# Ledger of designs, part 167: miniprotein binders against b1l550

Target 1, 279 residues: b1l550
Amino acid sequence: MRLPEELLERARDIHSEAPSHRIKLDRVGSFGLKVPVEFKGFLLLAEADVWVSLPEGRRGVDLSRQVEAIYELSNPPKDPFSLCREAAISLLEKLNYADSSGVSIRFDAPLQDGESLKYYGVEISSIASDEIINKIRVEILGMTACPCTAELIRAYKSSEIAATHTQRSLGILEVSTKAEHPDPDKLASIIERAMSSPLRTYTKRPDEGGLVIRSLSNARLAEDVVREMIHLFLEEFGHLPEDTHILAAVRSMESVHMHDIYAERSFSLDEIRKEISSH
Key: E = the ipSAE of ESMFold2; O = the ipSAE of OpenDDE; V2 = 0.75 times the mean of E and O plus 0.25 times the DockQ between their complexes.

## First folded at step 16 (miniprotein)

Design ld3 (at its last look DockQ between E and O 0.94; V2 from the best seeds 0.00; counts 0 for: pae E 1.52 > 1.5)
Fold by OpenDDE base, look of step 16:
Structure ld3 (fold): chain B 279 residues (1-279), chain A 83 residues (1-83)
Amino acid sequence: as target 1 above (279 residues)
Amino acid sequence: SWKKVRIKFTFDPEEREEVLEFLKRLARELREKYGLTTLVYQEDGTIMIFVKGDPEAVDKFIEEVLKELEERGVKYTVEVEEI
């Protein structure tokens, strides 16, 4: 059902009116849009958020123009990095009153695991203000084995391979940079390598045993995992601008407790380099 | 009334990074001075400036950017598009 276009001439433009309270808003937009993206040869349906700033003198944002902007760029489907960046720029260009814009795109990224697939979570963002800031967040599950319990059991039974509790741990790397988005597969790899062992979508009995033994032989605290992620990140991505901001974190779903263990470090590349050089 | 302009600069690759940082700073100063919205970014080896606002302010912005680049002796090509 469409209203006659002639009726539009009679209607007030509510969005352009002065608000009752003259207050600037930082983000106004549409959240939970579904947009197609092409990623590593896969066509994926991603979730997208789009927003702009709203000045104090304008009542509302033209939401239809925001939605139109991202869908124009998503057909044909393209890589999510280009889509995110281009859409952020397009929003700033199309909406006259906006002094900033932003786009976030979320999906599960496929990762090959033998003949099957595993995955990691990814959120790609771009914010346009006076410059473009690109942000990427990668989350992937791994396995950790506790070194503390292993030491206790070793002390008690004098076994060569000490039993310990193992658990799933979620590793997180978030990077904000004025450079291009870093490679999410590399970020996922860093997280997995920082864990006691990776997870597998499928295991045969010998493979499962080997995975656990590897984990036991590489027991790590959540704190160890975070430090290792930072170390590996610096090795792979040390070429990024010094003002690049990183969050490295782990949420360990501890198997002996009802709660999770969490560890994080937030830092800039400049800050962490100074810290390491001082030791 | 709103004027929107996209400026495309091509610089020597050896000077591009320094010029980019300069243009970011200059654009920030000018946007505050004239009450404009500006965006400075790099794309495919070119530097892009988007500027929008009052038509007279936008024109002054462009004039000042070009003047400052000339004073620095930077060699560049420029394309200006009103959008």
Scores: ipSAE 0.695, ipTM 0.900, lowest interface PAE 0.7, mean pLDDT 92
Fold by ESMFold2, look of step 16:
Structure ld3 (fold): chain B 279 residues (1-279), chain A 83 residues (1-83)
Amino acid sequence: as target 1 above (279 residues)
Amino acid sequence: SWKKVRIKFTFDPEEREEVLEFLKRLARELREKYGLTTLVYQEDGTIMIFVKGDPEAVDKFIEEVLKELEERGVKYTVEVEEI
């Protein structure tokens, strides 16, 4: 049942009123929207959040206009980075009272793995205010092999026997920058190369043996993985603006423990360069 | 009422990065002066300024941006679109 349009003349416009308490809100929006995106030839189902700032003098946000902004841009499906940025700009344009806007888009990204596919997690955002700030978070699993246990076993057994506990580790890179979003595949590659070995969708027995041998040859602590991620990131993305902020982290699901190990470092490019040059 | 304008600038590629930083600083100054909302960004090699607010304030913003660019003496083209 559709209500009569004449009610618009009699009803208060609640959203445009002043609130009882004049307090600015930083993010008011619609979260958990489903949007199609096209990523490197794949059509994916992504989840999006859209928001704007709300000044102290306005009671509510026109939520339907927010949702309209991103859905108008999502048909036909397009690159998620373009969608994210364009929607953030559109929100600021459409909602007169807002002085900032933002969009986040989350999806699982396919990645070639031999003759098969694997995936990794991506979350991007664009925030528009006086300029655009872009953020990307990439998460991908790899394998780590403990060097401490490897050394103990070497000392206890002949050097011909190499063994240690191995486990899945989740690597995380998060980048906030005024430049364009870094390529998520390159971020995922950095994380994988920092691990003892990448994970495969499947292996046959001879390939599995090679994977394990490679991981033992690259035994790494969670701390080592984070440091290597930072090193590799600087090598590939050191050209980004100096105020670019990075978080590098590893959550290791240690196979011999009931709990996880976590290591993390956050920094700006300016800060890390000063730190490295002081040694 | 509100006025909303997109301003598209094209500069020579060698000057683009320096002018972008100049326009960002200028837009921040003028938004405070006139009580406006502004966004400065790049789009496919061009520099875009979105501005919204009171119609008279928006007009003054546009006038001052163009004045400052002329005083700077760089070659540019400009397109102004009300939205």
Scores: ipSAE 0.634, ipTM 0.897, lowest interface PAE 1.5, mean pLDDT 91
ESMFold2 (binder alone), look of step 16: mean pLDDT 84; pTM 0.822

Design ld4 (at its last look DockQ between E and O 0.93; V2 from the best seeds 0.00; counts 0 for: pae E 1.52 > 1.5)
Fold by ESMFold2, look of step 16:
Structure ld4 (fold): chain B 279 residues (1-279), chain A 83 residues (1-83)
Amino acid sequence: as target 1 above (279 residues)
Amino acid sequence: SWKKVRIKFTFDPEEREEVLEFLKRLARELREKYGLTTLIYQEDGTIRIFVKGDPEAVDKFIEEVLKELEERGVKYTVEVEEI
């Protein structure tokens, strides 16, 4: 059933009225949409949030137009970065009263792991107002080995390979920039290389032994994992605009403790370069 | 009530970044002066400006942007699309 369009002449347009309380809203949108994306040869079902600003003089947002904007662009499926950016622009174009718009897209990114796959978490966003700001957050698990216990055991046994406790650690890189989104695979690689060893989906015994030996030979404090992430990030992405903002963090699920260790540093490229060059 | 325009500028590659920074400042000034919403970004080697608002204000925005580019002496081509 479709209602007669003639009713629009007689019904109030609630959305376009002024609200009782004239208060601007920063983000009004549709959250948790499911959209298909194509990422590096994989067709994935991603989750998207879309929003616009709402001025103090407008009572409501036409939410159907928001949803329409992103779904029009998602057929056929395309890479999530193009979808994110294009949808943010489209929202600002379609919603006349909005002075800003935004889109977030999140998915699990597959990674080749020998003859198998592993994955890492990705969330990207694009915010359109007077300029476009692109943000990406990558999270991937790795293995860390405690150097403090390793040193104690080395001193006790005088062994070539230090034994110590190992654990999963979650590495996080978040980048906000006016440039294009950094490649998430490169961000994930930076995080993994900063760890004591990568995690594998599965291993045969000789490969498992090698993985453990690598982690023991490359023991690192959570603090030093964060420092190494920053070092590697600057080598790869130091060319980004000076006002690019980065957060680097590690949450280590320490196997001998009832609690986690957390280390974090946020900075702009301009800030960190001044800090490093002063030493 | 509303006018919406996409503007596409092509500049010499060597000048593009300097002109982009100029256009960003100009667009911010004009958006506040005329009560407009503007978005400026780069795509496929061109500088794109989206502007929306009151039709008369949008027309003045476009006129002033082109005037300032001419006064600056920058060589460019432009495509204007009303949407």
Scores: ipSAE 0.646, ipTM 0.898, lowest interface PAE 1.5, mean pLDDT 91
Fold by OpenDDE base, look of step 16:
Order: structure tokens, then sequence, then C-alpha cells
Structure ld4 (fold): chain B 279 residues (1-279), chain A 83 residues (1-83)
């Protein structure tokens, strides 16, 4: 049922009214929108958040205009990076009262694994405030083997390959930059290479055995994984602006404990370079 | 009343980085001075500035940006679009 448009002439514009309390809001928008994106030849349905700032003198945001902005840009489907950036700019242009805007797009990115698919989680964001800040968060699972337990077992039983507990570990790289979004596949690769071994969607027995042996031969603490991620990141992405901010983290779902082990480092490129050069 | 303007600059690639940093600083100063909203970004080898606010303030912003670029002797092409 649609109300007659003539009734709009009689209705107050609630959004443009003065609020009861004159307080600026940082983010007001629609969260959990579904938008189509094209990524690596796949058409995916992604989740999107869109928001703008709200000045102290305005009661509410025109939410319909926000939704229209992103959907206008989503047809035909395009890459999520362009969609994110363009939508953030469009929001700032369309909503007069907003001094900042932002868009976040989340989906599972397909990754080829033989004849099957793996995946990694990705969240792409763009914030328009004086400048555009692009943010990307990549999460992918790998396997770690504990070097501490391996050493204990080696000391107890002389074996060439010491048994140890293995677990699934989630690696995280988050990058915020004034440059373009870094390649998410490269970020995922960095995380996998920093683990004891990657995970496989499909394994035959010989492949599974080899995967485990590789892990045992490359045992790493969660701390080791984070440090390796940082090292590999600097090799691949050291060309990014010095003010680029990085979060490298690992959540290890420890198989011998009921809780997870977590390690992280937050840094800018300028900070970490100074740190490394001082050694 | 609101005025919205997109400014597209094309600079010599060799000077683009230096000019960009200058324009970022200038845009920030002018935004604060005139109470404007501005966005500066690069796209397709061009520098783009979006500015919105009071019409007179927006016009002053554009005039001052162009004046400062001229005073620096920077060679550029500019496209201005009101949206």
Amino acid sequence: as target 1 above (279 residues)
Amino acid sequence: SWKKVRIKFTFDPEEREEVLEFLKRLARELREKYGLTTLIYQEDGTIRIFVKGDPEAVDKFIEEVLKELEERGVKYTVEVEEI
C-alpha cells in the first residue's frame, strides 16, 4: 500500500528538525544491506554497511538516499573495491549535511584449491573525510603445530619427527591506507605462508599425511606466525605510504586447551621500519 | 542553500605528488576558514576536489585554490562541475 504523494505536503520533515539534544553523531546509516559484486569472475552477494555523519542541528539522516546511492552503483555488478570507494564519495556528495561518509562490504572470497574451493573472509571499507581512507581486512584459516610440545616429546622419545598437537588458526591482516586497497589474494597468501601449513578443502590420504608432516616440520607459535606475517607483508607491500596502518593478528584455536591463543601487532609502516633498522 | 562543486585537475606527472600535498594542506585550511566540507582524492591520473557548502564560500574556495596554484607557477588543466 502506497500513501498518496499529496499527503507529503502535510507531513513535517522529521529528519530536518532540530534534535532535542544538539549532539553530532559520527555514523548513522543502514547496516546489513545485500549488494551484488563481481570478484575474480564470481558474482557474489555481499553484505554492505553505509553511513554518514550527522551534524548537531539535524535530527536524522535520509536513510533512503543512502540505500539508493549504493544500489545505483551496484547495477550492473562491479568489483567491490570500486563500489566501496565510489559509494563513499557518492554518499558525501548526495547528503548535504554530512561532513564524512563510509562504506563497508563483506563477503567470502573464493580461492581455488585444486578442483575445489577454499575461501577467506574479506571486509573492504572506504571512508571519505577530507581524504579517502581505504581499509581491507582479510581473514583466512591455516594450521599450526606447536614447537613447545614437539620439543618436550623429542626430549622424552628420540624421534626424527616429533609428534605435537596441531590446531586450526585464524590469521588476520588489516590494512588502512590512503592508497588503493591492497590485493586481498596476496594478503591471504601471506597469512597462509606464515602458518605451519595451509588448510585443504579436499584431501586424499597421501595428501593429508603430507600436510601434517609439513606442519610438524614447520612448527610455529602464534607469535611466530604474526612475526612472519609482518615480515612477508613488508616484502610484498613495503611500497605503500609510510602512514599506512597494519594490524597483524592470529587466533589459534588450541587443541589442548578450551581457550584460544591470540597474538597481534598494530603498527604503521614508518614505525615498523624504524624498529627493524634499530637492530 | 548548498552549492556542490567537483574540481578535476590534471597536472604533470612529475609534479603531481608535490602538488597533491600542497592541495591537501590548502583545502584543509580553506575548509576550516569557510566552514566547508571538502574531499580530495586521486583518480585516473587526476586530482579531484569535491567541495560543498554556502555558495559564496564555495566560490571563494575555488578562487583561492586557483590563485594559489597560479602563484606557484604550476601548470595544470582544470574542469569545474557544479552538481
Scores: ipSAE 0.754, ipTM 0.922, lowest interface PAE 0.6, mean pLDDT 92
ESMFold2 (binder alone), look of step 16: mean pLDDT 86; pTM 0.840

Design ld5 (at its last look DockQ between E and O 0.69; V2 from the best seeds 0.54)
Fold by ESMFold2, look of step 16:
Structure ld5 (fold): chain B 279 residues (1-279), chain A 83 residues (1-83)
Amino acid sequence: as target 1 above (279 residues)
Amino acid sequence: SWKKVRIKFTFDPEEREEVLEFLKRLARELREKYGLITLVYQEDGTIRIFVKGDPEAVDKFIEEVLKELEERGVKYTVEVEEI
């Protein structure tokens, strides 16, 4: 039941008051919204977070205006990159007191896998302040084969056995840039090519054998995968602005251990170029 | 009171990147000078500026941006929309 609007004249406007402690907040918003997006011909239900900065003299954020901003832009559904950027700009325009705004959108991206589909995780964001900073994080599973165990088995007396432990490994690329978001499919491809083998939705026995042979022929440590991801990233995206920041990481669910292995490197393009050129 | 303005600039493509960086620097200087909130970005081959704040300060911001572009001698078109 809708209450009479006349009550607004009698009720305290809590949000517009000064707070008891005058402290600026960096992110105040609504997290976990469900929004429709159109991605490469698929209609997906994505998860979104929206926020703005809150100055020290204002007690609260107009949260309903934040939510309205992204839902107005999400109907009809549009590509998530446009939605993300447009919503961030709209938040800054609509909320006068904010000096920055941000939007994150998360979804599972469909990917062709033979005659089937698989998926990878995507999270994009746009932060608007004096300029727009765009961030994209891509996560995709692949297969790794341990070269240490492979070498030990190869060295084993009378060893014609081609074997090692294999496991799922989660590859991660995260890019923060002033340029447009990199294409998520290209990022996913970089991660998969850095692995020992891609994962498949299903295989028949001959195809499964080929997949395993590929992984054994391309054995890599988690550290190797991260280095290869960086190498491939630089080949594809070395043209991005010099202050572009990248995180490359692998979390490997090692089949012979009760715990995971993790490897990570973060860098700017300027930083990594200097590092490589110094050797 | 608040004034909110969207500015859309179209420049020759070969000049756009250099002018974008110039406008970012100029907007940062003017926002501090006049106590404004500004956003500079590219969209659809154009450079966009959003500015908000005191109406007189917003007007001065716009005047100075246009003046600086004229003094640079770059060719452009501009659309100004108050929102």
Scores: ipSAE 0.661, ipTM 0.900, lowest interface PAE 1.5, mean pLDDT 91
Fold by OpenDDE base, look of step 16:
Structure ld5 (fold): chain B 279 residues (1-279), chain A 83 residues (1-83)
Amino acid sequence: as target 1 above (279 residues)
Amino acid sequence: SWKKVRIKFTFDPEEREEVLEFLKRLARELREKYGLITLVYQEDGTIRIFVKGDPEAVDKFIEEVLKELEERGVKYTVEVEEI
């Protein structure tokens, strides 16, 4: 049911009214929108958040205009990086009262694994104000083998390949930069290579055995994984601006404990380069 | 009242990167000077500047940007759109 347009002439613009309390809000928007994106030849339905800042003198945000902004850009479906950046700019341009805007797009990215698919989690964001900051978060599961338990068992039972507990570990790389979004497949690859072994969607018995043996021969602490992620990141993405900010983290779902082990390092490229050069 | 303007510049591809960085710096300086909201970005082979603020300040901003480009001897085409 649509109200007659004539009735709109009688209605107050509630959003443009002065608020009861003159307080600026940092983020006001629509969260959990579904938008189509094209990624690596796949058409995906992604989740999106859109927001703008609200000045102290305005009661509310024109939410319909925010939704229109992202959907206008989503047809036809495009890559999520362009969509994110363009939508952030469009929001800032369309909403006169905003001094900042932001867009976040989340989806599971397909990754080929033989005849099957793996996936990694992706969150792409762009924030527009006086400049555009692009952010990408990649999360992918791998396997770690504990070197400490392996050493204990080796000391107890003289074996060439020491048994140890293995667990699923979530690796995280988050990059914030004034440059374009880094390639998510490359970020996922860095995380997998930093683990004891990658996970497989489909394994035959010989493949499974080989995967476990590889993990045992490449046992790593959560701390080792994070350090390796940072090392590999610097090799691949060292060309990014010096003010690029990185979060490297691992959550190890330890198989011998009820709790997870977590390790992280947050740094800028300039900071970490100074740290490494000092040794 | 706020005025919003989008400026679209077309530059020689060989100079585009240098000009982009210059315009980013200039826009930041002028933003602070005039109390504006500015955004400099590249899209579709053009460099774009979004400017929002008091109408007089926006007009002065545009004038200063164009003046600086002329002083540098950069060849460009420009489209100014009020949005």
Scores: ipSAE 0.325, ipTM 0.753, lowest interface PAE 1.3, mean pLDDT 90
ESMFold2 (binder alone), look of step 16: mean pLDDT 87; pTM 0.853

Design ld6 (at its last fold request DockQ between E and O 0.95; V2 from the best seeds 0.00; counts 0 for: pae E 1.6 > 1.5)
Fold by OpenDDE base, look of step 20:
Structure ld6 (fold): chain B 279 residues (1-279), chain A 83 residues (1-83)
Amino acid sequence: as target 1 above (279 residues)
Amino acid sequence: SWKKVRIKFTFDPEEREEVLEFLKRLARELREKYNLITLVYQEDGTIRIFVKGDPEAVDKFIEEVLKELEERGVKYTVEVEEI
């Protein structure tokens, strides 16, 4: 049943009323929308969040307009980077009272692994205020081997390749920049290269053996992985604006402990360059 | 009342980066001065400014932006669209 539109003339506009408490809100919107995106030749159903700011003098936001804004831009499906950026701009343009807007899109990105696929998690965001800030978060699993245990085993038994415990580790790179979104495949590659070895969707026995040997030969602390991620990031993305902000992190699901090891560094490109140059 | 305006600038590619930074700074200053909401960004090789607020303030913003660009001697084409 659809109510008569004429009732809208009689009803109070609740959203435009003054709130009981005059307080500005930073983000008000719809979270957990599903939108189609095109990514690397795949049509994916992504999760999306859309929001705008709400001034102190307005009770609520026009949520329907926000939803319309992103879906208008989602048909036909386009790349998630353009969708985020365009939708953030559109939100700011459509919602008169908003001084800022934002969009986040999340999905599992396909990554070729031989004849199969592996994946990484990606969240692409754009925030429009006085400028556009583009944010991307990439999460991918790798394998780490512990150098401490390896050293103990080496000391105990003379071996070229010392046995050690290995575990899955989640690498995280989050980049916020006024430039275009960094290439998520490159970010995923940096994380994998910073690990002891990548993970594989499937392995033949010789390949599995080789993967483990590689890991053992490249044993790294969680701290080492983060530092390597930063180093590789600077090599690949050092051209980004100096005010670009980065979070590099690793969560190692330690196989000998019931808990995880976590390491992170947050920095701007300017800050980290100064730090490295001072040594 | 709200007025919304999109401004699209086309600049020489060699000067675009410098002009973009200039316009970002200028827009920020004018935003504060006139109590406006502004967005400056680059798209498709053009620099775009979105501005919204009080109609008179929006008009003043546009006038000052164009004036400052002229004073700098920057060659540009401009398209202004009210939305």
Scores: ipSAE 0.732, ipTM 0.916, lowest interface PAE 0.6, mean pLDDT 92
Fold by ESMFold2, look of step 16:
Structure ld6 (fold): chain B 279 residues (1-279), chain A 83 residues (1-83)
Amino acid sequence: as target 1 above (279 residues)
Amino acid sequence: SWKKVRIKFTFDPEEREEVLEFLKRLARELREKYNLITLVYQEDGTIRIFVKGDPEAVDKFIEEVLKELEERGVKYTVEVEEI
C-alpha cells in the first residue's frame, strides 16, 4: 500500500530538524548493500557500504538518496574501483549538507589456480572530502612452516628436508593513498610470495608433496613474513605518494596451539624509507 | 540557498601534478575563507573541482581560482557546469 503524498505537507520533516544533542557524526549511511561489479572478466555480487558526514545541526540523513546514488552507477555493472570512486563523488554532490562522503566495496576476487580457481578477499574504499583518499585491503591465505621446529628436527634426524608443523596463515596488506588503488592481484601476489608456500584449491599427490617440500625449504617466522611483505611492497609500490599509509600483517593459525599468533607493522612510505636508510 | 558547480580544467600533462597540488592548497584556503565545501581530484587526465555553498561565495571561489591560475601563467582550458 502506498500512502497519499498529500501527507508530506502535514508531517514533520524529521531529517531536517536539529537534534537534541548537537554533535557532528562522521559516518551515517547504509551498510551491506548488494551491488554487481565486473572484475577482470568476472561478474561478481559485491557488498557495499555508503555514507556521508552529518553536521551537528542536522538530525538525519536522506538514506534513500544515498542508496540511489550507488545503484544508479552500478547498472550496467562496471569495475569496482570506478564504481567506488564515482559513487563517493556522487554522494558528496547529492547531499548538500555533507562535507565528506565515502563508499566501500567488498568482494572475493577470483584467481586462476592451475585448472581451477581460488580467491582472496578485497575491500576497497574511496573517501571524498577536500580530496579523494583511496584505501584497499587485501587478505589471502598461504602456508607457513615453522623454522624453529624444523631446525630442532633437522638436528635430531640429520635431514636436509626438516619436518615441522605447517598451518594456514592469513596475510593482510592495507594501503591508504591519494593515488589510484593498487592492483589487488599484485597485493595478493606480494602476500603469497612472502609465505612459505601458496595454498592450492587441490593437488594430486605428487604435486602436493612438492608443495609441502617447498614450504619446508622456505620455512619462515610470521615476523619475517611481514618483513618480506614490506620489502616486496616497497619494490612494487615504492613510487606511491610519500604519505601513503600501509598496514602489513600476518595472522597465523598455528597448528600446534589453541590460539593464533599475529605480527603487524604500520608505516608511511616516508617513515619506512628513513628507517631502512638508517641501517 | 545552495549553488553546486563542477569545474573541469585541462593542463599540459607535464604541469598537471604541480598544478593539482597548487589547486588543492588554494581550494583549502578559499573553502575556509568563504565557508564552502570543495573537492579537488583528477579524472581522465583532467583536474576537477566540485564546490558547493552560498551562491555568492561559490561565484567568488570560481573567480579567485581563475584569477590565481592566470597570475601563475599556466596554459589551460576550463569548463564550468552548474548542477
Scores: ipSAE 0.681, ipTM 0.910, lowest interface PAE 1.3, mean pLDDT 91
ESMFold2 (binder alone), look of step 16: mean pLDDT 87; pTM 0.862
OpenDDE base, look of step 16: ipSAE 0.706; ipTM 0.904
ESMFold2, look of step 20: ipSAE 0.651; ipTM 0.903
ESMFold2 (binder alone), look of step 20: mean pLDDT 88; pTM 0.866
ESMFold2, fold request of step 22: ipSAE 0.637, 0.622, 0.621; ipTM 0.898, 0.893, 0.891
ESMFold2 (binder alone), fold request of step 22: mean pLDDT 88, 88, 88; pTM 0.866, 0.864, 0.863
OpenDDE base, fold request of step 22: ipSAE 0.658, 0.659, 0.664; ipTM 0.894, 0.894, 0.896

Design ld7 (at its last look DockQ between E and O 0.92; V2 from the best seeds 0.00; counts 0 for: pae O 2.9 > 1.5)
Fold by OpenDDE base, look of step 16:
Structure ld7 (fold): chain B 279 residues (1-279), chain A 83 residues (1-83)
Amino acid sequence: as target 1 above (279 residues)
Amino acid sequence: SWKKVRIKFTFDPEEREEVLEFLKRLARELREKHGLTTLVYREDGTIRIFVKGDPEAVDKFIEEVLKELEERGVKYTVEVEEI
């Protein structure tokens, strides 16, 4: 049911009114929108958040304009990076009272694993103000084997292959840059290579055994994984701007404890280069 | 009243990065001075500036940007669109 347009002439524009309290808001928007995106030949339904800043003199945001902005750009479906950037700019252009805007798009990215699929989590963001900042967060599961327990067992039983506990570990890389979004597949690959072994969706018995043996032969602490992630990141993405900010983290779902082990490092490329050069 | 303008610049590829950083700094300075909203970004091999605010301030912003580019001796093509 639509109200007659004539009734709109009688209605106050509530959003443009002065608020009861003159306070600027940083983010006002619509969260949990569903938008189609094209990614590596897949058509995916992604979750999206859109927001703008609200000045102190305006009561509310035109939420319909925000939703319109992203959906206009979503048809036909396009890559999520372009969608994110273009939508952030469009929001700022359409909402004349905003001094900043942002878009976040989340989905599970498919990875081929033999005849099956595995996946990683990805969140792509763009924030527009006086310039545009692109963010990407990649999360992928791997397997770690504990070197400490392996050493204890080796000391107790003289075996060539020391048994140890293994667990799933979530690796995280978050990159914020004024450049284009880094390739998420490359980020996922860095995380997997930093683990004791990757996970597999489908394993036959020989493959499973080999995967575990590989993990045992490449036992790593959560701390080792984070350091390796940083190292591999610098090798692949060292060409990014100096002010690029990185979060490298691991959450290890320890199999011998009821709690997880977490390790992280936050840094800029400038900071980490100075740190490495001082050694 | 408010005005919105998109400026599209095409620069020599060899100078593009330096000019981009210059325009970002300049836009920030002018934004603060005139109470404007600005965005400087790269798209499709061009540098774009979005500016919005008071119509007189927007026009002054455009004039100042072009003046600074001329003083710097940068070669460019420009398209200005009110949106």
Scores: ipSAE 0.034, ipTM 0.494, lowest interface PAE 2.9, mean pLDDT 89
Fold by ESMFold2, look of step 16:
Structure ld7 (fold): chain B 279 residues (1-279), chain A 83 residues (1-83)
Amino acid sequence: as target 1 above (279 residues)
Amino acid sequence: SWKKVRIKFTFDPEEREEVLEFLKRLARELREKHGLTTLVYREDGTIRIFVKGDPEAVDKFIEEVLKELEERGVKYTVEVEEI
């Protein structure tokens, strides 16, 4: 049943009233929306959050208007970066009282893996206020091989056996910038190249042997992986604005321990260049 | 009452980054002065400004932005759309 539109003329507009406590709110929104996106030829169901600021003199947000803003732009499905940015701008345009708006979109990005697929996690956002700030977080699993155990085994009775423990490690790159979002595939590639070897959806015996040999030939501490991620990031994205902020991190699910190892570094491009140049 | 305007500027590519930063600073100053909400961003090789607020304040904002660009001597074209 649909109620008559005529009631809008006579009903109190609760949202436009002043609240009993005049306190501005930074983010008021609809979270966990399902939106279709087109990413690199795939049609995906993504999860989105949308929000606006709410001034101290306004009681509530026009919730249907903010949901409408992103859904209008999601049909037909389009790439998630365009959707994210356009929806953030649309929110600021549609909701007169807002002085800022934001959109986050999360999805699993497909990645070609031989004749199969694998995936990595992506979360993007765009925040519109006096300018647009774009953020992207990429997470992908790789393999690390412990260099400490490898060295100990190598030294044991001049052993001919090259061995160490290997484990899954989750690599993370998070970038906040005034420029357009970095390509998530490039961020994922940086993370994978920093690991001892990539993970595969499946392998045949010759492929598995190669993967293991690669990991042993490129044994790395979690700390080394983070440093390599930073080095590779700077090579690929050093052109971004100097105030671009990055977090590089690894969570290694160490196969010989009951717990994980974690390493991270946050920096701006300006900050890290000064640090590197000082030595 | 509310007025909402989209402004599209086209500048020479060589000057675009410098002008973008200038317009961001100018918009921040004018939004405080007139009590407006402004957004400055790039799109398709152009620079866009969205402004909203009191109709007279929006009109003054637009006038002052164009005046400052003329005084700066920047070559540009402009389209103004009320939404």
Scores: ipSAE 0.660, ipTM 0.905, lowest interface PAE 1.5, mean pLDDT 91
ESMFold2 (binder alone), look of step 16: mean pLDDT 85; pTM 0.829

